Miniprotein binders against q96jn8r1131to1294. Designs and how they scored, part 72

Target 1, 164 residues: q96jn8r1131to1294
Amino acid sequence: TLEFLENHGKNILLSNGNRTATRVASYNQGIVVINQPLVPQLLVQVRIDFLNRQWTSSLVLGVITCAPERLNFPASACALKRAAWLLRGRGVFHNGLKICEKFGPNLDTCPEGTILGLRLDSSGGLHLHVNGVDQGVAVPDVPQPCHALVDLYGQCEQVTIVNP

## First folded at step 7 (miniprotein)

Design k4
Fold by ESMFold2-Fast, scan of step 7:
Structure k4 (fold): chain B 164 residues (1-164), chain A 96 residues (1-96)
Amino acid sequence: as target 1 above (164 residues)
Amino acid sequence: DELERKIWEIIYRAFELVDKGELEEALELIVEAIRLAVENKDKDLLVWAIYIIANIAQELGDPELLEKVLELAEEAYELTKDPEIKKLIEYLEKDL
């Protein structure tokens, strides 16, 4: 069963059997990681439960290729220095540097109830799914093993893992 | 881009210091990163650096620092015309 790891950002509280993550303070320190590697064809999905409109940016999601169980997470996922591929707004970022200007919908404007998914294809391409719709390959040739990461940044204060 | 990498490294170190509660040291680093990002006209790094310094200012509860961050954000908006910075200005104005 998919769950968020107990190792998470300092502002996170896990509930619902570690399937719901809530950011209880500020706008940052909200990184969570799925408890098992993202293997090919596994679709990991989270639903946006609550948005706080005091902030302009919203959640970030993607993968890391380092072991997450004891990792000291920075305040924001975009500050991850190594082994991180992230989707933020409309951009794709590798280790904090933008590698694609415009991919998929703007994540900063996804409403409550949106279901966001990550999946590796058989060739190691990382796909974003939005409300069941495959947006295509955001990142080719992701190294394995890798782990799905969600950063409850800015507007996004709560997400829940949902099964397909 | 060597300069972009240097700015990003400074921002990452600042994030680590915030995580450890070393807010004054984080502030010193992020101010340097903002200056370099402005000189390099790196919009994305500037936006991130301004969000971090705003967080530090709010944590410290320093109204003079919040005013300085607001001035810096206004200058950054003139340089970049980034809507993210404009909305951050609106949020910072509420705190004043």
Scores: ipSAE 0.000, ipTM 0.149, lowest interface PAE 13.1, mean pLDDT 77

Design k40
Fold by ESMFold2-Fast, scan of step 7:
Structure k40 (fold): chain B 164 residues (1-164), chain A 96 residues (1-96)
Amino acid sequence: as target 1 above (164 residues)
Amino acid sequence: DELERKIEEIIYRAFELVDKGELEEALELIVEAIRLAVENKDKDLLVYAIYIIANIAQELGDPELLEKVLELAEEAYELTKDPEIKKLIEYLEKDL
């Protein structure tokens, strides 16, 4: 059963059997991690439930390759210094360094109801899915094991895990 | 924290400008954010901002800007003692 880990950013409140994450304060401290490693062909999906348009940037999505159970999360996923591959806006980032300038849709403009998914293919390529549509390989050769991470940053104040 | 929020918004706006290829405008914003992060003693934002400005400097290929980034990185290392900033300093020194 896919759930968000109880180790999360300090502004997060989990509900609905740890399947819904709500950021209850500010614009940051909203990192959540899925409780199971992202194994090949597993599609992990979250739905954007609520956007606060007072903020300009939005949700960040990606993977980390360190053990998440006792990790001290920074204020934003972009501050992760090691073992993190992130999709933010149109860019792909590794530990804060931009490794791809334009990939997929702009995550800062996805509306409420958008379903975002992460999947590893059989060759270790990380795929982004948007409303069921595979956007292609964002990151090749992701080290394993890895864990799916969502940062409820800025506009994005609530997400829910949804089944395929 | 109102100031922390403003600094993060400036940093994210700078990222947007980098994505658009508007590197000089991005540089102006990120330099402002670095100064504010130093004043606020926000170590995570400072590290984040330094990596962005290093990317801008590399894309522009400006040796004087690379030297300024190196100076800022050295200041950030004194403030944070972050080993990742130390690695960045060593990397930038090889490019000069």
Scores: ipSAE 0.000, ipTM 0.144, lowest interface PAE 16.4, mean pLDDT 77

Design k41
Fold by ESMFold2-Fast, scan of step 7:
Structure k41 (fold): chain B 164 residues (1-164), chain A 96 residues (1-96)
Amino acid sequence: as target 1 above (164 residues)
Amino acid sequence: DELERKIEEIIYRAFELVDKGELEEALELIVEAIRLAVENKDKDLLVFAIYIIANIAQELGDPELLEKVLELAEEAYELTKDPEIKKLIEYLEKDL
């Protein structure tokens, strides 16, 4: 059963059998990671439960290639550098660099109730799914093993893992 | 605190500008946010702002700016003793 790891950003509170993550303070320190490696064909999905519109940027999601169980999480996912491939706004980022300027919908404008999914294809391409619709390959040739990550940044204060 | 909220808003606007590729505008905003965070003694906002300016310096590829950001990170580490800033310093030192 998919759930968030007990190791997470310091502002996170897990509930609902570790399937719901709530950021209870500030705007950062909200990184959570799925408890299993993202293997090819596994679709990991989260639903946006609550947005605080006083912030302008919203959640970041992607993958990390370092072992997350004992990782000291930084304040934001962007600080993970070489270990992370991230989707933020409409951009795709790796090692602090924007590697694609326009990919999929703008994540900063996704409303409450949106379901966001991550999946690796057979060739190691990372796909984003939005409300069940495959947006295509955001990152080719992701190193494995890798782990799905959600950063409850800014507007996004709560997400819940949902089954396909 | 209203001032803390104002500083957070500036940092977020800078982050949006980085995401949009407007690096010069982002740099101006984040420098102001760092100044305000230092004056307000807000260690958490300072740590976040230092990370953002380091990202901007790397994207601009300016070695002189990168060196100045390293100096700022060292000063921020003395103020905060935050282990994430220490890791950032180690990372930036390899790039120089």
Scores: ipSAE 0.000, ipTM 0.170, lowest interface PAE 13.9, mean pLDDT 80

Design k42
Fold by ESMFold2-Fast, scan of step 7:
Structure k42 (fold): chain B 164 residues (1-164), chain A 96 residues (1-96)
Amino acid sequence: as target 1 above (164 residues)
Amino acid sequence: DELERKIEEIIYRAFELVDKGELEEALELIVEAIRLAVENKDKDLLVLAIYIIANIAQELGDPELLEKVLELAEEAYELTKDPEIKKLIEYLEKDL
């Protein structure tokens, strides 16, 4: 079964059998990673449970290619540099650079209850799913193995893994 | 340690401002972060700050700012020898 890894950002508390992640302080230090590699056609989904509108930006979704089990997580997923391909707001980011200006909906405006999914297609393209709707290929040719990552940044203080 | 945490907080606040389109405010913060990272000899945070300022400069499209950012990136490369900074320099040179 899919769970968040016990290794996570410093402000995270895991509950519900490691399927719910809560950020208990500040706006950062909220990175969580799924416990198994994102293999082609596996759909990993999380539901936004709680948004705190004190903050402006919201959660970041993506993949990392480094081994996450003993990684010392930085304050934000953006600091993972070469190892991470990230979706934030409407942008797609890699190694601190915005590689796509507008992709899918604005993640900073998704309401509580939104279900966000990540899936690799058979050619290694990373897809974003929003409430069951495939948004298309955000990142082509993702290196493997890779792991699905959620950064509970800013507004997003809680997410839960949900099955399709 | 304490200074490293302060630099990291400034960088992520700048990043948040970039997302909001508040590029001038983000620019002021990231310039301060670069100064502190150089002073603290923190190569990792310096590299991250250089990428963010390059992104701001590209979004603003100001040729004079791009020239200044290129100079900062060249200085950062001398301090860090980070190959990603070298690639960024090559990319920025074509945009000029």
Scores: ipSAE 0.000, ipTM 0.205, lowest interface PAE 12.6, mean pLDDT 81

Design k43
Fold by ESMFold2-Fast, scan of step 7:
Structure k43 (fold): chain B 164 residues (1-164), chain A 96 residues (1-96)
Amino acid sequence: as target 1 above (164 residues)
Amino acid sequence: DELERKIEEIIYRAFELVDKGELEEALELIVEAIRLAVENKDKDLLVEAIYIIANIAQELGDPELLEKVLELAEEAYELTKDPEIKKLIEYLEKDL
């Protein structure tokens, strides 16, 4: 079963058997990581449960290639640099740089109830799924092993892992 | 702490501007946030601000700015002797 790791950003509180992550303070320090490596064809899904419209930007999704179990998480996923490939707003980011300017829907405008998924294809391409719809390859040839990451940034204060 | 909240708000505003592609305005705000974080000896906010200014430098394609960011991180390490800032310096050196 998929769960969020007990190692997470300092503003996170896990509940619901470590399947729900809530950011209880500020706008940052909200990084959570899935407890299993993202292996090809595994679809990891989270649902946006609560948005706080006091903030402008929203959640970030992606993968990290460093071991997450003892990682000292930075305040924001964008600080992970070379270890992370991130989907933020409409952009795809790696090593602090925007490597694709318009991919998928704008994550800053996805409403409560949206289900976002990450999956690797057999060639190592990272796919984003939105409400069950494959958006295509956001990042080709992701190094492995890698781990799915959610940064509950800005507006997004709660997500829950969705499984059959 | 009131000052800590103010620094957090400045950093958030700078990140909003980076997200919108308004890099010059973001740079001015983040420089002020770094100054305040150093003055307040807040290592977590300082590290976050330095990562944001490094992102700005990389997007602007300005190696002189990135070198100045390294200098700022080195100054912060000498002032605080914080091990996390030392790790940040090593990380930034790879981008230079």
Scores: ipSAE 0.013, ipTM 0.290, lowest interface PAE 7.8, mean pLDDT 81

Design k44
Fold by ESMFold2-Fast, scan of step 7:
Structure k44 (fold): chain B 164 residues (1-164), chain A 96 residues (1-96)
Amino acid sequence: as target 1 above (164 residues)
Amino acid sequence: DELERKIEEIIYRAFELVDKGELEEALELIVEAIRLAVENKDKDLLVWAIWIIANIAQELGDPELLEKVLELAEEAYELTKDPEIKKLIEYLEKDL
């Protein structure tokens, strides 16, 4: 069963059997990680439940290659550096640098109800799915093991894991 | 920390401007974020801001700006001792 790990950013509250993550304070400290490795063919999906438009930027989605169970999470996923490949806004980021300028839709503008998915293909390519539609390969040949992460940053204050 | 929150928002706004190709405006904001991160002694935000300004400098391709960013990165390394900043310095030196 897919759940968010009990180890998470300090502003997160887990509910609904650890399948819903709510950021209860501020705009940051909102990183959550899925409880099992993202293995090829596993589709991990989250639904955007609540957006606070006080903020201009929104959630970040991606993978992390370090062990998440006891990780001391930074304020933002972007600070995870070499361990993380992240989708933010319209860009793909690794090690704090933008490695692709325009991939998929702008994540800062996805409305409440949007379902975002991450999947590895058989060649280790990381795919983004938006409302069931495969956007293509964002990152080729992701190191394994890796774990799906969501950073409830800025506008995005709540997400829920949903089944395919 | 409210100041930390404000610095992080400035950094994110700068990155949004980079995505729009508004490099001059992005540069102005990120320089301010670096100044505030140094004053607030926030090592994580400083490292993040240095990476963003390095991206801006590389995209602009201005040798004088690249040299200035290298100097900022060297100062940031002295303050943080972060190994990722050291690797960034090595990369920027090759560009010069």
Scores: ipSAE 0.000, ipTM 0.234, lowest interface PAE 11.4, mean pLDDT 81

Design k45
Fold by ESMFold2-Fast, scan of step 7:
Structure k45 (fold): chain B 164 residues (1-164), chain A 96 residues (1-96)
Amino acid sequence: as target 1 above (164 residues)
Amino acid sequence: DELERKIEEIIYRAFELVDKGELEEALELIVEAIRLAVENKDKDLLVWAIFIIANIAQELGDPELLEKVLELAEEAYELTKDPEIKKLIEYLEKDL
């Protein structure tokens, strides 16, 4: 069963059997990680449950290649540097650098109810799925093991893991 | 674009310096990124750079650094009148 790890950003409250993550304060400190490695063919999906539109930026999705169970999470996923490949807004980021300027939809404008998914293909390519539609390869050759990460940043105050 | 890439490169170098414990040099680089955004009148990049430096300061938890970042955020708010920066100032004040 897919769940968020109990190790998470300090502003997160887990509920619904650790399948719902709520950011209860501020705009940051909202990183959560899935409890199982993202192995090829596993589709991990989260639904955006609640957006606070007082903020401009929103949810960040990606993968992290360091062990998450004991990780001291930074305030924002962008600080994870070389260990993380992140999708933010319309961009793909690694090591603080934008490696693709426009990929998929703008994550800052996805409405409540949007289902976002991450999947590795057989060649280690990281795919983004939006409402069941594969957007293609955002990042080739992701090192393994890796774990799916969601940063409930800015607008995004709640997400829930949903089954494919 | 070119300016955004230059700012991202500066932030990457700043993160490397933070890892090495060279906080003064890291802060100088972030201030340079902020200056570039101001000079080019790119409000969105300025807001982004301010949030990056705030995230670093909150992660480190150093009261002196938090005070400096609060001052930078207040100056950025005067330049942009951006409501998101105003909210950031409120959260930074709570951290102090």
Scores: ipSAE 0.014, ipTM 0.382, lowest interface PAE 7.2, mean pLDDT 81

Design k46
Fold by ESMFold2-Fast, scan of step 7:
Structure k46 (fold): chain B 164 residues (1-164), chain A 96 residues (1-96)
Amino acid sequence: as target 1 above (164 residues)
Amino acid sequence: DELERKIEEIIYRAFELVDKGELEEALELIVEAIRLAVENKDKDLLVWAILIIANIAQELGDPELLEKVLELAEEAYELTKDPEIKKLIEYLEKDL
């Protein structure tokens, strides 16, 4: 039973047994983290529920390597720098810089109903799944332990954890 | 914090411009973000903006701009003591 941690960005409201996260204000302060470490073979999936097209960019997802239970989350996941490997738009980001220009679909254009998944393979490679389809390795050799992170940034105002 | 919000918006707009290949306009925005981050004493946003301006400067390949970015990185390191800025300084010193 995967849930979002009760420690989250200040604009987040959790509901549905902590399986739905809603950003209730602004465009940022929307970081949520899964309550269990992302261990190899575990597939963590979220569905995009609501998009507000007032904003240009959309959700960011990835992994964080610092302990999230009592972390004072920054306004945006990119500010986590070395602690985070993030997928935003079509890019892969680490330490505030783009390390891969074109990976998977453009996250800024994924419609409501899209299911996005994160999984570590047996060698520590981080995979993105889109509507059940493995996009390949976005980041090799992710340090462990790590935790799946979703930043409800910009357009994306609600996501829900879904079963594989 | 309204100023923190403004700085973040500027940084994201700069990323959009970099993706479009509009590096000169991205540079103008990041310079403003750095100025605001220093004024707001936001060490995390300052470090982020410095790493982005370094990336833009390298992409443009302008030696004078790279020298200026090295100066900015040195000032940011005094303010933040961030190890990633120290690594950037070492890298830029070799490249220049």
Scores: ipSAE 0.014, ipTM 0.344, lowest interface PAE 7.1, mean pLDDT 83

Design k47
Fold by ESMFold2-Fast, scan of step 7:
Structure k47 (fold): chain B 164 residues (1-164), chain A 96 residues (1-96)
Amino acid sequence: as target 1 above (164 residues)
Amino acid sequence: DELERKIEEIIYRAFELVDKGELEEALELIVEAIRLAVENKDKDLLVWAIEIIANIAQELGDPELLEKVLELAEEAYELTKDPEIKKLIEYLEKDL
């Protein structure tokens, strides 16, 4: 069963059997990680439940290749210094540096109810799925093991894990 | 944008220094990142840089530094009138 790890950002409250993450304060400290490695053929999906449009930027998602159970999370995912591939806005970022300017939809504008998915293909390519639609390969040849990460940043105050 | 990537790299390096316990050097880098983000009118990077320096101040337990971070955020709001920066000021005031 897919769940968010109990090691998470300090502003996160987990509920619904650790399948719902709510950011209860501020705009940051909202990183959550899925409880098992993202292996080929596993599609991890989260639904955007609540957006606070007082903020401009929104959620970030991607993968990390370091062990997440004891990771000391920074205030935002984009400050992760090593072993992180992230999608933020329209960009793809590796260890804090933008490696692709325009990939998929703008994550800052996805509405409530949007289902976002991460999947590794058989070649280790990281795919983004939006409402069931594969956006293509955002990052080729992701090292394994890797773990799916969601940062409830800015507008995004709640997400829930959704099964296919 | 090339400059945005460079500012992000400075922020990333500051975070690495924090991890190594080199807080004084990390502060110098993040202050420079704030300055560059203000000059470049990059609101997102400015907010992140101020967020990181606020976390450093909390980690150091230095209320004087937190006051200076609040002053930087207030200056940024006056410059940009950005509602996201105004919210950051509210956040920092709670930690005062």
Scores: ipSAE 0.000, ipTM 0.186, lowest interface PAE 12.1, mean pLDDT 78

Design k48
Fold by ESMFold2-Fast, scan of step 7:
Structure k48 (fold): chain B 164 residues (1-164), chain A 96 residues (1-96)
Amino acid sequence: as target 1 above (164 residues)
Amino acid sequence: DELERKIEEIIYRAFELVDKGELEEALELIVEAIRLAVENKDKDLLVWAIYEIANIAQELGDPELLEKVLELAEEAYELTKDPEIKKLIEYLEKDL
């Protein structure tokens, strides 16, 4: 049973048994984290439910290796300078440093209904899945335990956890 | 780099002001951070700061402010030739 943690960004409202996250204000303060560690072969998927094109950028996905239950989240995932591997736009970032220029589709342009997934392979490689299609290894050898993170930034105002 | 650390501290303070609802004060700090990032030639920090200021400007909804942000983005593009900044310029022009 995958759910978003009760510890989340200030602008988030959880509903649907903590499986839907809605950002109810502004463009930021929208970080949510999955309630269990991302263990090898676990596929965590979220569907983009609502986009507001008032904003210039969109959803960020990734993992953190710090314990999330009492973490004081910053305004955006991009401000995480420790223990974070993030997918933003077409880039892959580790602790604020861009480590890959062009990976997978541009997350700023994914439409409503897109299903985005994170999975760790047996070698610790972090994979992005888009509408069921494995995009390959975005980050090799992620330290464990790690936790899947979604930042409802900018355009993306609602996501829902979906089962494979 | 000392200047780079100063830029990050300014941006973090801007985030605190956004949390307090002081959007105009936050915007002033982010504009300062952008100018310092241009001087320090840090492309990644510059792109990040410009995206933050664009979103704050849209929250405020002021056309003169949006035009100011567009000018800063155009200056940053001339210095970096970064395609993400070019995309942001195109997006901001539609809002204007």
Scores: ipSAE 0.012, ipTM 0.286, lowest interface PAE 8.4, mean pLDDT 79

Design k49
Fold by ESMFold2-Fast, scan of step 7:
Structure k49 (fold): chain B 164 residues (1-164), chain A 96 residues (1-96)
Amino acid sequence: as target 1 above (164 residues)
Amino acid sequence: DELERKIEEIIYRAFELVDKGELEEALELIVEAIRLAVENKDKDLLVWAIYMIANIAQELGDPELLEKVLELAEEAYELTKDPEIKKLIEYLEKDL
């Protein structure tokens, strides 16, 4: 069953059998990682449960290729470097550099109830799914093994894994 | 970490200014965050802040701004010796 790892950002509390992550303080230190590698065709989905509009930016989604079980997470996913491919706002980022300007919807404006998914295709392309709709390939040739990551940054204070 | 919180808050205020088209004020805030990280030897926040400003500079395609970011990255590399900053310098040099 899909769960968030017990190793997570320090402002996270896990509940609902480690399927719900809540950021209980501030706006950062909210990185969570799925407990199993993202293998081809596995669709990992999270639902946005609560948004706090005090902040402008919202959640970041992506994959990391380093082992997450004992990783010392930085304050935000954007500080992760060569081991991370991230979707933030409308951009796709690798190693802190924007590699695609506009991909999918603006993650900073997705409302509560939005279901966001990550999936690798058979060629190693990373796909974003929004409310069940495949947005296409955000990142080609992702190295494996990789792990799905969610950063509950800014507005996004709670997510829940759906379709475990 | 109070410093970490303040630096990230400054950077996110800069994002709000970018959304409003106030790019000059946004860059001044990010430069302030970089200086705070440098003075306190917080390598992770420094690298993050430099990458954020580099992304904005690349989006604008402004050669003068890209040159300023390159100078800041070079100063940060001398202070930290972080290989990710060196990689960023190489990347920015391509765009100049």
Scores: ipSAE 0.000, ipTM 0.197, lowest interface PAE 12.5, mean pLDDT 77

Design k5
Fold by ESMFold2-Fast, scan of step 7:
Structure k5 (fold): chain B 164 residues (1-164), chain A 96 residues (1-96)
Amino acid sequence: as target 1 above (164 residues)
Amino acid sequence: DELEEKIEEIIYRAFELVDKGELEEALELIVEAIRLAVENKDKDLLVWAIYIIANIAQELGDPELLEKVLELAEEAYELTKDPEIKKLIEYLEKDL
């Protein structure tokens, strides 16, 4: 069963059988990770439940290649650098560098109810799905094992894991 | 509006510094952003800047700074009447 790991950012509260993550303070310290590796063809989906529009930036999602169970999470997923491939706004980031200028929709503007998905294809390409629509390959040849990560940053204060 | 864009840029920069743990530098920038937002009568930027300085103050854990931020938040509430600022004031009062 897909759940968020008990190891998470310090502002996170898990509920609903560890399937809902709520950021209860501030705008950061909101990283959560799925409890099992993102294996090829597994589609991991989260629904945006609540947006606090006092903030301008919103959630970040992507993958990390380090083991998450004992990881000491930084305040923001952007600080993970080498171990992480992240989708933020319209950009794709790795090792602190923007590796793609425009990919998919602007994540800072996705409304409540949006379902965001991550999937690896058979060639190791990382795909973003938005409301069931495959946006294409954001990152080729992601190292394995990797784990799906959501950073409840800024506007995004709550997400819930959604099964197809 | 050039001034509005400048204030927003300062706020984003402060935001980035908080994420890096550069709290003292972030504090200097956000104080300036608040001053400019008040002068420019930009209520939306003021509300955002107040939330950022409140988070910085809480992370630094400086009681004197927290009292000053509470005072700034109270002034911002009088200017904006924003219900989220009212909630922030209640939250900050608990920390004091």
Scores: ipSAE 0.000, ipTM 0.124, lowest interface PAE 11.5, mean pLDDT 79

Design k50
Fold by ESMFold2-Fast, scan of step 7:
Structure k50 (fold): chain B 164 residues (1-164), chain A 96 residues (1-96)
Amino acid sequence: as target 1 above (164 residues)
Amino acid sequence: DELERKIEEIIYRAFELVDKGELEEALELIVEAIRLAVENKDKDLLVWAIYFIANIAQELGDPELLEKVLELAEEAYELTKDPEIKKLIEYLEKDL
């Protein structure tokens, strides 16, 4: 069963059998990671449960290639530069640099109830799924092993893992 | 590292200010983070800070912010001679 790891950003509280992550303070320190590697064909999905419109930016999704169990998480996923491929707003980012323009919908505007998914294809391509719709390959040739990451940044204060 | 955490928080506060349209305040914080990295001779942190802010500037497409980030990147390159910063300058120049 998929769960969020007990190692997470300091503002996170896990509940619902470690399937719900809530950011309880500020706008940052909200990184969570799925408890098993993202292997090909595994679709990891989270639902946006609560948005706080006090902030303007929202959640970030992606993968990291470093071991997450003992990682000292930075305040934001953007600081994971070299080991992370991130989807933020409409951009795809690696090493702090935008590597793809205007991929998928704007993550800063997804409403509560949106289901966001990450999946690797058999060639190592990272796909984003939005409400069940495959947006295509955001990142080709992701190194393995890798782990799915959600950063409850800004507006996004709660997400829940949902199974197919 | 405590210094890294302090600079990290300054940069994320700058990110929120950019999102709110408070560009002048955001730039002030960016400059302060860069100054702290330089004073502590933390080349890796300086490179990271420049990349993070450049990425946000590029996303917004604000000519004033892009120009200021390019100036900061040029100053950082003169100080460090880091090839990663040189690549960033070349990338930013294409969009300016």
Scores: ipSAE 0.000, ipTM 0.237, lowest interface PAE 10.5, mean pLDDT 78

